# VHH binders against Type II restriction enzyme HgiEI (hgiEIR): the designs that were tried, part 21

Target 1, 274 residues: Type II restriction enzyme HgiEI (hgiEIR), of Herpetosiphon aurantiacus (Herpetosiphon giganteus) (p25260)
Amino acid sequence: MAINPITRNKIKDYLNSFIQQQLSVYRERSLREFQDVDSYLPSLSKDGDLKPFHASLIPASIMRLNRFERSLSTGLGSTFEECTRLIALDHHAVALRNYDIQAALDQAQWAAIDQLISIIDRGLKHQTPSLNQMLEQIQSIPLTGILETHIVRADLYIQRHDGSELFFEIKSPKPNKGQCLEVMQRLLRIYTIKQQSAVPVKAFYAMAYNPWGISRASYRSSNTKKYTDFSNAVVIGQEFWSLIGEPSTYTELLEIYHEVGLAKSAEITQKLLQ
Short names: E, the ipSAE of ESMFold2; O, the ipSAE of OpenDDE; V2, 0.75 times the mean of E and O plus 0.25 times the DockQ between their complexes.

## First folded at step 15 (VHH)

Design n2 (from m2, 17 letters changed; framework vhh_etentamig_d1; at its last look DockQ between E and O 0.03; V2 from the best seeds 0.00; counts 0 for: pae E 13.7 > 2, placed apart)
Fold by ESMFold2, look of step 15:
Structure n2 (fold): chain B 274 residues (1-274), chain A 125 residues (1-125)
Amino acid sequence: as target 1 above (274 residues)
Amino acid sequence: EVQLLESGGGLVQPGGSLRLSCAASGFTFSRYAMSWVRQAPGKGPEWVSGISYSGGSTYYADSVKGRFTISRDNSKNTLYLQMNSLRAEDTAVYYCAKYDSFELYTGDLRPFDYRGQGTLVTVSS
């Protein structure tokens, strides 16, 4: 087993708490249900949740289900980050979430990173340079001799038992352009900070699953392919979870999510569909 | 064209010593961290040791700590590995490698793309 029983129970406890939190948030933000025109139209929503045409046509139980799923989806990313940390602690020497790197680089190095991101941002049909090409350009710039300190955060840091270091930005597999640029900036910053490291360093845009299929070849996001170095910057689904644990980790984790979902099924059904 | 030329390997008895050298050319040696990687017969590559570009920081795998010493001479573009108290399990082809932070990890440690032909170290009684 890639996920030992102690870690499996920690993941189950975490996921149960997450679902309870999602159910409590849903309860506090009650769906405004349509009974008739005269009762619905005077309604007020500070969150902008009113959908009179949807509410009038669609059964309330379906509206409740859809709202719960949207709320769950908004919070699901944090579950991937915590599950990754818990699994990585069993397989690697160090695993830390929200790892801050405070580093002083030459002022010109920070500026070169920002210029490269700006070039990617402005280029229609521009092929995004590889990470290697961009890092070589950053390394070749004339230095000012003036240091500037910034804090760069990785969503997850791993130190492997051989001393090599892995940095992960765990984000949506369907990013918009801005999200792609943000991740590329972070990867360039991490690599530049680590350029003189004596141990191997890798930094990745990590995607917890591939919404087009199991294989990398099925992945279709035009934003990711256009605005990132997809081949070298991205680890997706099976690739990501195999790196965090073992080849069976992805399957085992999905089974845990499913087991928790089944155990909560009656409570979810009672609250949302009745 | 990046070139790395390892030398200094050979046959040695357990407890013996060897000093490996790596002559570098085709890049600005003093601007790069360097490492030693070894590959035993029938096994995958194993990172052994690393050294910062200036030589001010050194790092070692647990299996070699206290026995091996990495060093460099930037004026001669040369990387060294002093290997003491050699054991049979140190038998491997040893490669020097220019550090390249751009490797992709996919389940296994990505092999270093810039390394020489290696030098064989055999530890046998």
Scores: ipSAE 0.000, ipTM 0.260, lowest interface PAE 13.7, mean pLDDT 82
Fold by OpenDDE, look of step 15:
Structure n2 (fold): chain B 274 residues (1-274), chain A 125 residues (1-125)
Amino acid sequence: as target 1 above (274 residues)
Amino acid sequence: EVQLLESGGGLVQPGGSLRLSCAASGFTFSRYAMSWVRQAPGKGPEWVSGISYSGGSTYYADSVKGRFTISRDNSKNTLYLQMNSLRAEDTAVYYCAKYDSFELYTGDLRPFDYRGQGTLVTVSS
């Protein structure tokens, strides 16, 4: 068992709370009832929730269900971070979310990272360089002697018992180009900051699951493959969870989600149909 | 003063091999990526190959990929280019170059910081 019973219960409690929060938010969102489009159009929504065409075609009950599903999907990403933290604590010395790394680097190094990302954004005649190639390039930049202090935030920081460090950017498995470049920039910054570290350091773009299938080979995002070092910088699904815990962590976690879902199914249905 | 001195050029038959060397001085050689560029008669300069500061990463133009090998010895401040399976179209003056930008990734020849006087490579039957 990769996830011990105590951790399992913590995860379940967390997920239950998450679902309750989602349901409460849903209840507070009053679907504006309108009789016609003309009466609906002048209305204002601070949160941008107006859907005049949808509301015109779809019954209110279905609209509510759709809204809840979208909200849940959007918020579910945050649950992976917390679950990761909880599980990591069973296997590692330290696990922290939203970990800020404050460091001073040479101005030239900061600029070099940005320039490199900009070049990739504009397109290359040759293949996109690997993470290691990019880091080597950054390390070869002449220093100015001017130090600039910046804060780089990692979604998740893990310190292993041997002192080695892991940094994770936990993001969508279907990122756009900009998102890919942003994460790559962050990884480069982390590695550059940690270049003098006495302990091994790894940083990854992490996906909680593969939306195309269980295996890495089934992954099909062109953006990710083009704008990340897909082979070395990205961990997907079972790969990610294996780093966090054990090879069975992925499947055990899915089971926990499933159990919570089943337990809450009646309540969710009842509230959505009201 | 930065100095780059190329050597090893000469006349060779098609299919032959040459090894070029570049002796560097006047800067911390081990901290800089280096490149080979060439200029054929009547043509503009062409980027040929690049190597990272540590030698861990190498880059090649499509025209020379699989035939040329770039390497370096940081203890000797020397850059090398092993050229195999030479062709007539490889005839050019070859220059050792130091760049300040990311030309290694794009293959686009931008203004270089420094280059040597070059060494002539002639491939002819």
Scores: ipSAE 0.028, ipTM 0.363, lowest interface PAE 5.2, mean pLDDT 86
ESMFold2 (binder alone), look of step 15: mean pLDDT 80; pTM 0.821

Design n3 (framework vhh_7z1x_3; at its last look DockQ between E and O 0.04; V2 from the best seeds 0.00; counts 0 for: pae E 11.5 > 2, unsure alone 64.8 < 65, grease 27.8 > 24.2, SAP .802 > .668, placed apart)
Fold by OpenDDE, look of step 15:
Structure n3 (fold): chain B 274 residues (1-274), chain A 124 residues (1-124)
Amino acid sequence: as target 1 above (274 residues)
Amino acid sequence: QVQLVETGGGLVQPGGSLRLSCTASGFKFSRYAMNWVRQAPGKGLEWLSGISYSGGSTSYADSVKGRFTISRDNAKNTLYLQMNSLQPDDTAVYFCAKYDSFELYGDLRPFDYWGQGTQVTVSS
């Protein structure tokens, strides 16, 4: 097994807690049953959750279920980070979430990164440069002699037993343009910051799964392909989880999610539909 | 191992000129921007000049602009600093410093390297 039994239990507990938290939030959220439109229209929602037409057509219980599903789907992204951390600890020396890297770099280096991202954003080039090409450009820039300190946060930091380091930006498998550029900028910053390091460093845009299929070839996000170095900077699904653990990690993790889902299914249904 | 060896320093009169050389080894010199820095007695490290990997771009600190010229010979793995119109306040140890770079998929040797330096003394 790629996932340690203890780790497996930790993941299960984490996911159970996650689901319970989601359920508790929705128990308290009285879907404002309105008797008439006039009573609903003046209502305010801090979270922008008003759905007057939906509430008019759909029973409250079903609305709660739908809301729960959406919330769960949205929040599920956060679970990947924690699961990754837990699994990584079975295979690597260090695994940390929200890892801040502070470094002083020459202003020219920071500026170069921003400029490159700006160029990509503006579409001035026919093709987005590869991460390697961008890094080559950065390395060709003379220093200014002026240092600027910045903090760059990685979603996940892993130190392998051999001392090598991995940085992951764990994001949606369907990012918008801005998200892609943000991640690319971060990757460039990470590499630039780590340019003083003697240890091998890799940084990736990581997707927990491929929404189009199991194979990388089935991936179809145009934004990702256009605004990232898709071939080299992005790891998807099994590719990602293989780096975290072993080739079977992806499927084993899915099984854990499935087990938790099955176990909680009745409870979720009962709590939301009653 | 990355090695940088600075030479060419010495004693010179105000208004005089010196040419410093830095011989690089242990890395692909032609891929990296290079820099000259100096440290005067009791002062911190001061950046002076930088040159891109190809030599196509150069930059200078205001303190040396118009007086110093950075150049490189990639075939010889050598960095140069032509220093003209030297002043007493130019007295310092001069270092060749590697501009840190990246190797994304290859040999990552991102080190801040500088040599032992060469002493430049400007005095009447």
Scores: ipSAE 0.028, ipTM 0.238, lowest interface PAE 7.1, mean pLDDT 87
Fold by ESMFold2, look of step 15:
Structure n3 (fold): chain B 274 residues (1-274), chain A 124 residues (1-124)
Amino acid sequence: as target 1 above (274 residues)
Amino acid sequence: QVQLVETGGGLVQPGGSLRLSCTASGFKFSRYAMNWVRQAPGKGLEWLSGISYSGGSTSYADSVKGRFTISRDNAKNTLYLQMNSLQPDDTAVYFCAKYDSFELYGDLRPFDYWGQGTQVTVSS
């Protein structure tokens, strides 16, 4: 078993706290119901929650459900990061969230990374990105001799027992273009910073699940395939969780999420659908 | 064609020393981190040591720390491993390996090119 009983209980406690926090936030925020135009348009919202076109077309009960699901889905990313950290600590030497890398590179190297991302953004190259090609270009540029310091953040850092390092950017499996470019920039920066490393380094765009199926071949996001080096940069679903723990980790973790959901199911339905 | 050629292996008595060399061709050696790995009879690959492309940073597995020293000469496209205080458990085929993080994922095999290896035997 990839997830030992102590870690399983820590994950359950974390997920229970997360759900309770989501229900508490939902309880504190009222949804302005659309009864008619004259009553809705004068409404004010400190949180920027007014959606007159949605509220006019969609029943309030459905709007409340959608709002909770969106809020839950936004917060689930943090749960993936924390569950990854907890599991990785049982399998690896170090696991840290929000890991900052402060590095000084020649200003031409930083600029080359930005230029390569700009080329992808503007579609000037007419090819899918290749991390190997881009890193070789960055390595070959004439240096100015002027150093510039930046901080680059990875969502998750793992140091394996042999000293090798893994960096993860944990993002939606259905990214928009901007998210793809952001991740590619971070991967290029991490690899360029780590070019002097004496240990193996891998950096990934990590997706907690594949919404099209279990196999990588079933993945269909056009943005990811067009704007990232999908074959070399992305780990998805079982691939990701296998790196964090073992081949069974994905299944075991999903069972834990389900157990927590079942235990909380009555409270969730009561507070959402009364 | 990428080639890595290890030399310097042989038979040595316990407590002895050997110096391994790895000569590289077919790629820009000075642009890549390099590593030593070994494979004992009937065992899997064991990572031993790594060195950054400039030589400014080194690392070692606990099993060899303090006994082995990695170095490189980028002008000669050559990687070295100085091995001191050799023990029978050091008996293995030793390979130099090119770091390349992009060709292997899944099992996290960090290297995609090895030499043919050089045999080191530690026996009385």
Scores: ipSAE 0.000, ipTM 0.373, lowest interface PAE 11.5, mean pLDDT 84
ESMFold2 (binder alone), look of step 15: mean pLDDT 81; pTM 0.825

Design n4 (from m2 with S57D S59R Q103E S108D; framework vhh_7z1x_3; at its last look DockQ between E and O 0.38; V2 from the best seeds 0.00; counts 0 for: pae E 18.1 > 2)
Fold by ESMFold2, look of step 15:
Structure n4 (fold): chain B 274 residues (1-274), chain A 125 residues (1-125)
Amino acid sequence: as target 1 above (274 residues)
Amino acid sequence: QVQLVETGGGLVQPGGSLRLSCTASGFTFSRYAMNWVRQAPGKGLEWLSGISYSGGDTRYADSVKGRFTISRDNAKNTLYLQMNSLQPDDTAVYFCAKYDSFELYTGDLRPFDYWGQGTQVTVSS
């Protein structure tokens, strides 16, 4: 098994705590129910969650379920990051979340990265250049001799047993344009910072699952394909989890999520119905 | 156009020393990590050593650690491999190699993109 019994228990405990936290937060953010126009319109909401047309048309129970699912979905990203760390610790020498890289690069190198992202943003090219093409361009620029120091954060850092390094940005498999540009900028910065590395370095946009199917070929996001080097920058679903652990890691982890979900099913249903 | 040319191979007695050179052109040499690899007769490729862009960091395979020394002279666009305590099993064609990007020292994840023609090293009495 890719996920040993100790790590399996840590993941189960973490996911149980995550669900309890989501249920607690959900109860603190009660939904204003629509009874009539005169009582709803004077309502105030600190969170900006009043929806008079939705609330007038849609049953409150449906609104509550939808609200919970959206909150849960927002929090799932953190669960992927933590599960990745826990599994990676069993398969690699180092695994750290929120890893900061402080580095001084020539100011022309920072600027070249920003210029490349700006070109992608403005749509000046038919296709986004490959990571290698962009890194080669950054490497070829005339240097000013003036250094600037920046901190670049990776969502997850792994050092493999052979000393090679992996950096991950763990994000939604359905990004908007801005998210794509931010990730590409971060990957270019990490690669440029690590250009003098004595060990192999890879940096990825990691997607915990593929919402179109199991294989990369089924992936359909136009934003990702247009604004990233999808072939080289992105690891998705089975690819990502295989790199973190073993080929069976994705299946085993999903089974753990399902086991926790089944055990919590009655409590979740009860809380949302009242 | 990337061009890598190895020189300095030859016949040497066991226990002897040899220094290989690799002259680079067609790219900005000082911006790329460089590597030495070898291929013995009837065997696959073996990565030996890598050196960072500036020469500040070096790595060695266990088979050559302590006997071989990688270095570079960026002003001359030249990579070197000093080989000491040579033994018959060091007999091989030696290549310098690079990736088309700067992020890989060892051959992990993908093969090298550019190779030299190689230089023969033969260790026998």
Scores: ipSAE 0.000, ipTM 0.137, lowest interface PAE 18.1, mean pLDDT 83
Fold by OpenDDE, look of step 15:
Structure n4 (fold): chain B 274 residues (1-274), chain A 125 residues (1-125)
Amino acid sequence: as target 1 above (274 residues)
Amino acid sequence: QVQLVETGGGLVQPGGSLRLSCTASGFTFSRYAMNWVRQAPGKGLEWLSGISYSGGDTRYADSVKGRFTISRDNAKNTLYLQMNSLQPDDTAVYFCAKYDSFELYTGDLRPFDYWGQGTQVTVSS
């Protein structure tokens, strides 16, 4: 098994806690029952959660279920990061979430990265350059001698046993243009900083799953394909989890999620229908 | 054109020392990390050591840690490997190596894009 029994239990505990947290947050959100639209319109919500048309059309119980599902879907993304860390620790020397890299680079290098991203954003080029092409351009920039210190945060940092380093930006499998550009910018920054490194370094846009199918070929996000180096900078599903652990890690992790889901199903249903 | 020329290899007795040199040309040497790798007979390529562009960071494989020392002189475009306490298992062709791109890892260590002809190191009594 790619995921050892101890790690499996840690993941289960984490997911159970996650679900409990989601349920508790949901309970605190009192859906205001209103008799008519006029009574609901003057209501204020600090969090911007008013949905007068939805509340008018849909019974409160169903609304709660829908809200929970949306909350769960949104929050589920964070679980991938923690699971990745836990699994990575079984296979690698170091695994850290929210890893900050503080480094001083030449002002020209920082500017070059921003300029490249701007060029891509404006569509000035027919084809988005590859990550390597962009990095080569950055490397070729004349230096000013003026150093600027910045912090670049990676969602996940892994140090392999051979000393090599992996950086992952774990994001949605359906990113918008801005999200793609942000990640690409971060990858460029990471590589630019790490060009000084004595060890091999790789950085990826990582997706926990492919929403179109199991194979990479089935992936259909136009934004990702247009605004990332899709072939070299993006790892999806099994590809990602194989880097974290083994080829079977993806399927084993899904099984864990499924087990936890089944175990918590009755409790979730009961709490949401109250 | 990128060129790397390794020198300093030879025959040495167990426990002996050698110093390898690599002269680089065709790129801005001072802006790139450099590496030493070796290939023993019948074995694959093994990464030994890396050094950052400035020399401020050095890394070693467990197999050579404490025995080998990597260094560089950017003014001379030269990379060095001081090898002490050599063992028969250190017998191999040694290469100075560099990547062309920043794509460094795809599962296993990707082969380097640039290396020289190598220098033979033989450790034997």
Scores: ipSAE 0.021, ipTM 0.389, lowest interface PAE 5.1, mean pLDDT 87
ESMFold2 (binder alone), look of step 15: mean pLDDT 83; pTM 0.848

## First folded at step 16 (VHH; framework vhh_7z1x_3)

Design r1 (from m4 with Y53R; at its last look DockQ between E and O 0.45; V2 from the best seeds 0.00; counts 0 for: pae E 12.8 > 2, unsure alone 63.4 < 65, grease 27.3 > 24.2, SAP .796 > .668)
Fold by OpenDDE, look of step 16:
Structure r1 (fold): chain B 274 residues (1-274), chain A 124 residues (1-124)
Amino acid sequence: as target 1 above (274 residues)
Amino acid sequence: QVQLVETGGGLVQPGGSLRLSCTASGFTFSRYAMNWVRQAPGKGLEWLSGISRSGGSTSYADSVKGRFTISRDNAKNTLYLQMNSLQPDDTAVYFCAKYDAFELFGDLSPFDYWGQGTQVTVSS
């Protein structure tokens, strides 16, 4: 098992608490019914309405009655972060949420990052952002000699046992343009800050799931593809959870969500019927 | 064209020492952090050590910490790995590697360039 029993219990406890906190807020949204992980994950959606974690938590009985879209979007996002932290601790040396990186860089470097983001914002015809190219540009900029200190926050920091570092911006799988730009800026800052690092460093835009399907190829967000380095900077669903733990982590986690959802089904149903 | 040429490998007895060298060409060596990695037969690529661009920072995998020392000479475009207290488990092909910071991490190689490697065999 990719998620050990202790971690599993921690996740369950966390999710139970989460549900208790979120019971007061619900909206009618259309969700596909969740029967089991194996049957749900291979599903494709033309409209991008797959929400495997949401579906896992919502009782089947409720799904049948009404297509509910819970206002759980924001809250559920936080659960991904915490679950990621908990799972990562089983597999890695360090896992921290809301990790602040303080660093001094040359003014020119900070400015270059902002300029590059501005360029992306203006929408260059026929050009998708390349982190590699952008970082090369940042590195080639003449330095002023004036240092400025800034703090960059990553949603999740992982230090692997070999000392390598992973930074994740865990965000919506359907970001708006602004969100994309913000993440790209953060990634550029992280890489620039870590330029002198002696250990491997990777930073990603991380999505807990793909709302269009299990495969990366099924992903259809135009904003993400236009305003991010989609091929190199984004990890989606199975890709993300495999980095956090093992290839089975995604499915195991969904099962945990499902179990908790089933256990809380009576309470959820009662609340929704009020 | 980017080239990395590893040298210094060979056959040594357990407890012995080797010093590996990597000569870089085709890119600005001093602008990149460099790494040593190895691949044993039937095993995946293992990261061993990294050194920052300036050489001011170094890091080591637990498997080689205290035994291996990474260094670099940017004027000579050369990366070094001093290997002491070698063990049979250190038998592998050793590569110097440059980061591709943008490839997926985990099961995928984070490196875009490495040489042909140099064979290190530790045997009695």
Scores: ipSAE 0.045, ipTM 0.408, lowest interface PAE 4.2, mean pLDDT 85
Fold by ESMFold2, look of step 16:
Structure r1 (fold): chain B 274 residues (1-274), chain A 124 residues (1-124)
Amino acid sequence: as target 1 above (274 residues)
Amino acid sequence: QVQLVETGGGLVQPGGSLRLSCTASGFTFSRYAMNWVRQAPGKGLEWLSGISRSGGSTSYADSVKGRFTISRDNAKNTLYLQMNSLQPDDTAVYFCAKYDAFELFGDLSPFDYWGQGTQVTVSS
């Protein structure tokens, strides 16, 4: 087993707490149900959650379920980050969330990264250049000799037992264009900061699952394929979790999520659909 | 015309020592980190050690830490691996590799920039 019993229990405890937090937040936000026209129309929502036409046509229990699922999806990213940390600690030398890299690069190097992202954003080429092509361009740029210090944060940092380093941006498998550009900028920054490393370094856009199927070939996000170096920048589902642990890690983790969900099923059903 | 030529391999008894050399040409040696890797018979590639472009930072795999020492001479475009306390499990073909931060996916090996290797055999 890729996930030993101690780590499995830590993951279950974390997920139980996450579910309880989501149920608590949901109850706090459910006060804006559609009971009748006269009570709903003067309602206010700080978060912009009012949908009078949806609320009038759709049963309140279904509207509550939709809001819960949206809130849960927003919070899932943190669960993926923590689960990767817990599993990675059993398989690698170091695993850290929210890892900050403070680095001084030449001002021209920071600017070259931004220029490359701008070129992708403006659509000035038929295809997004590979990471390798972009990093070679950054390495070739004339330097000013003036250093500028920035902090770059990775969602997850792993140091393998052989000293090699992995950096992950754990994000949605269905990004918009801006999210793709942000991740590419961050990956270019990490690689440029690490260009003199004595060990191998890899940085990835990590997607916890593939919403189109199990294999990479089934993945269909046009934004990702157009605005990233998909082949070299992205690890998805099975690929990602295999790097974190072992080939069975993805399946084992999903079974743990399901087990927690089953244990909470009556409470979730009662609070959302009754 | 990147060329990396490994030398210094051979047959050695257990507990013995060897010093490997790697002569580089076709690129500006002092601009790149360099690595040593090995491949034992029927096994995959194993990263052993890396050294920064200046030589100021080194790193080692646990399997060789304390026994192997990486060094470089940028004036001579040469990378070295001093191997001490050799054991039969160290038997392999040893390659020097140009570190390329731009190779981004796969087994993390800079394979495309390796020499032909030098055989090290540890046997009594």
Scores: ipSAE 0.000, ipTM 0.333, lowest interface PAE 12.8, mean pLDDT 83
ESMFold2 (binder alone), look of step 16: mean pLDDT 79; pTM 0.798

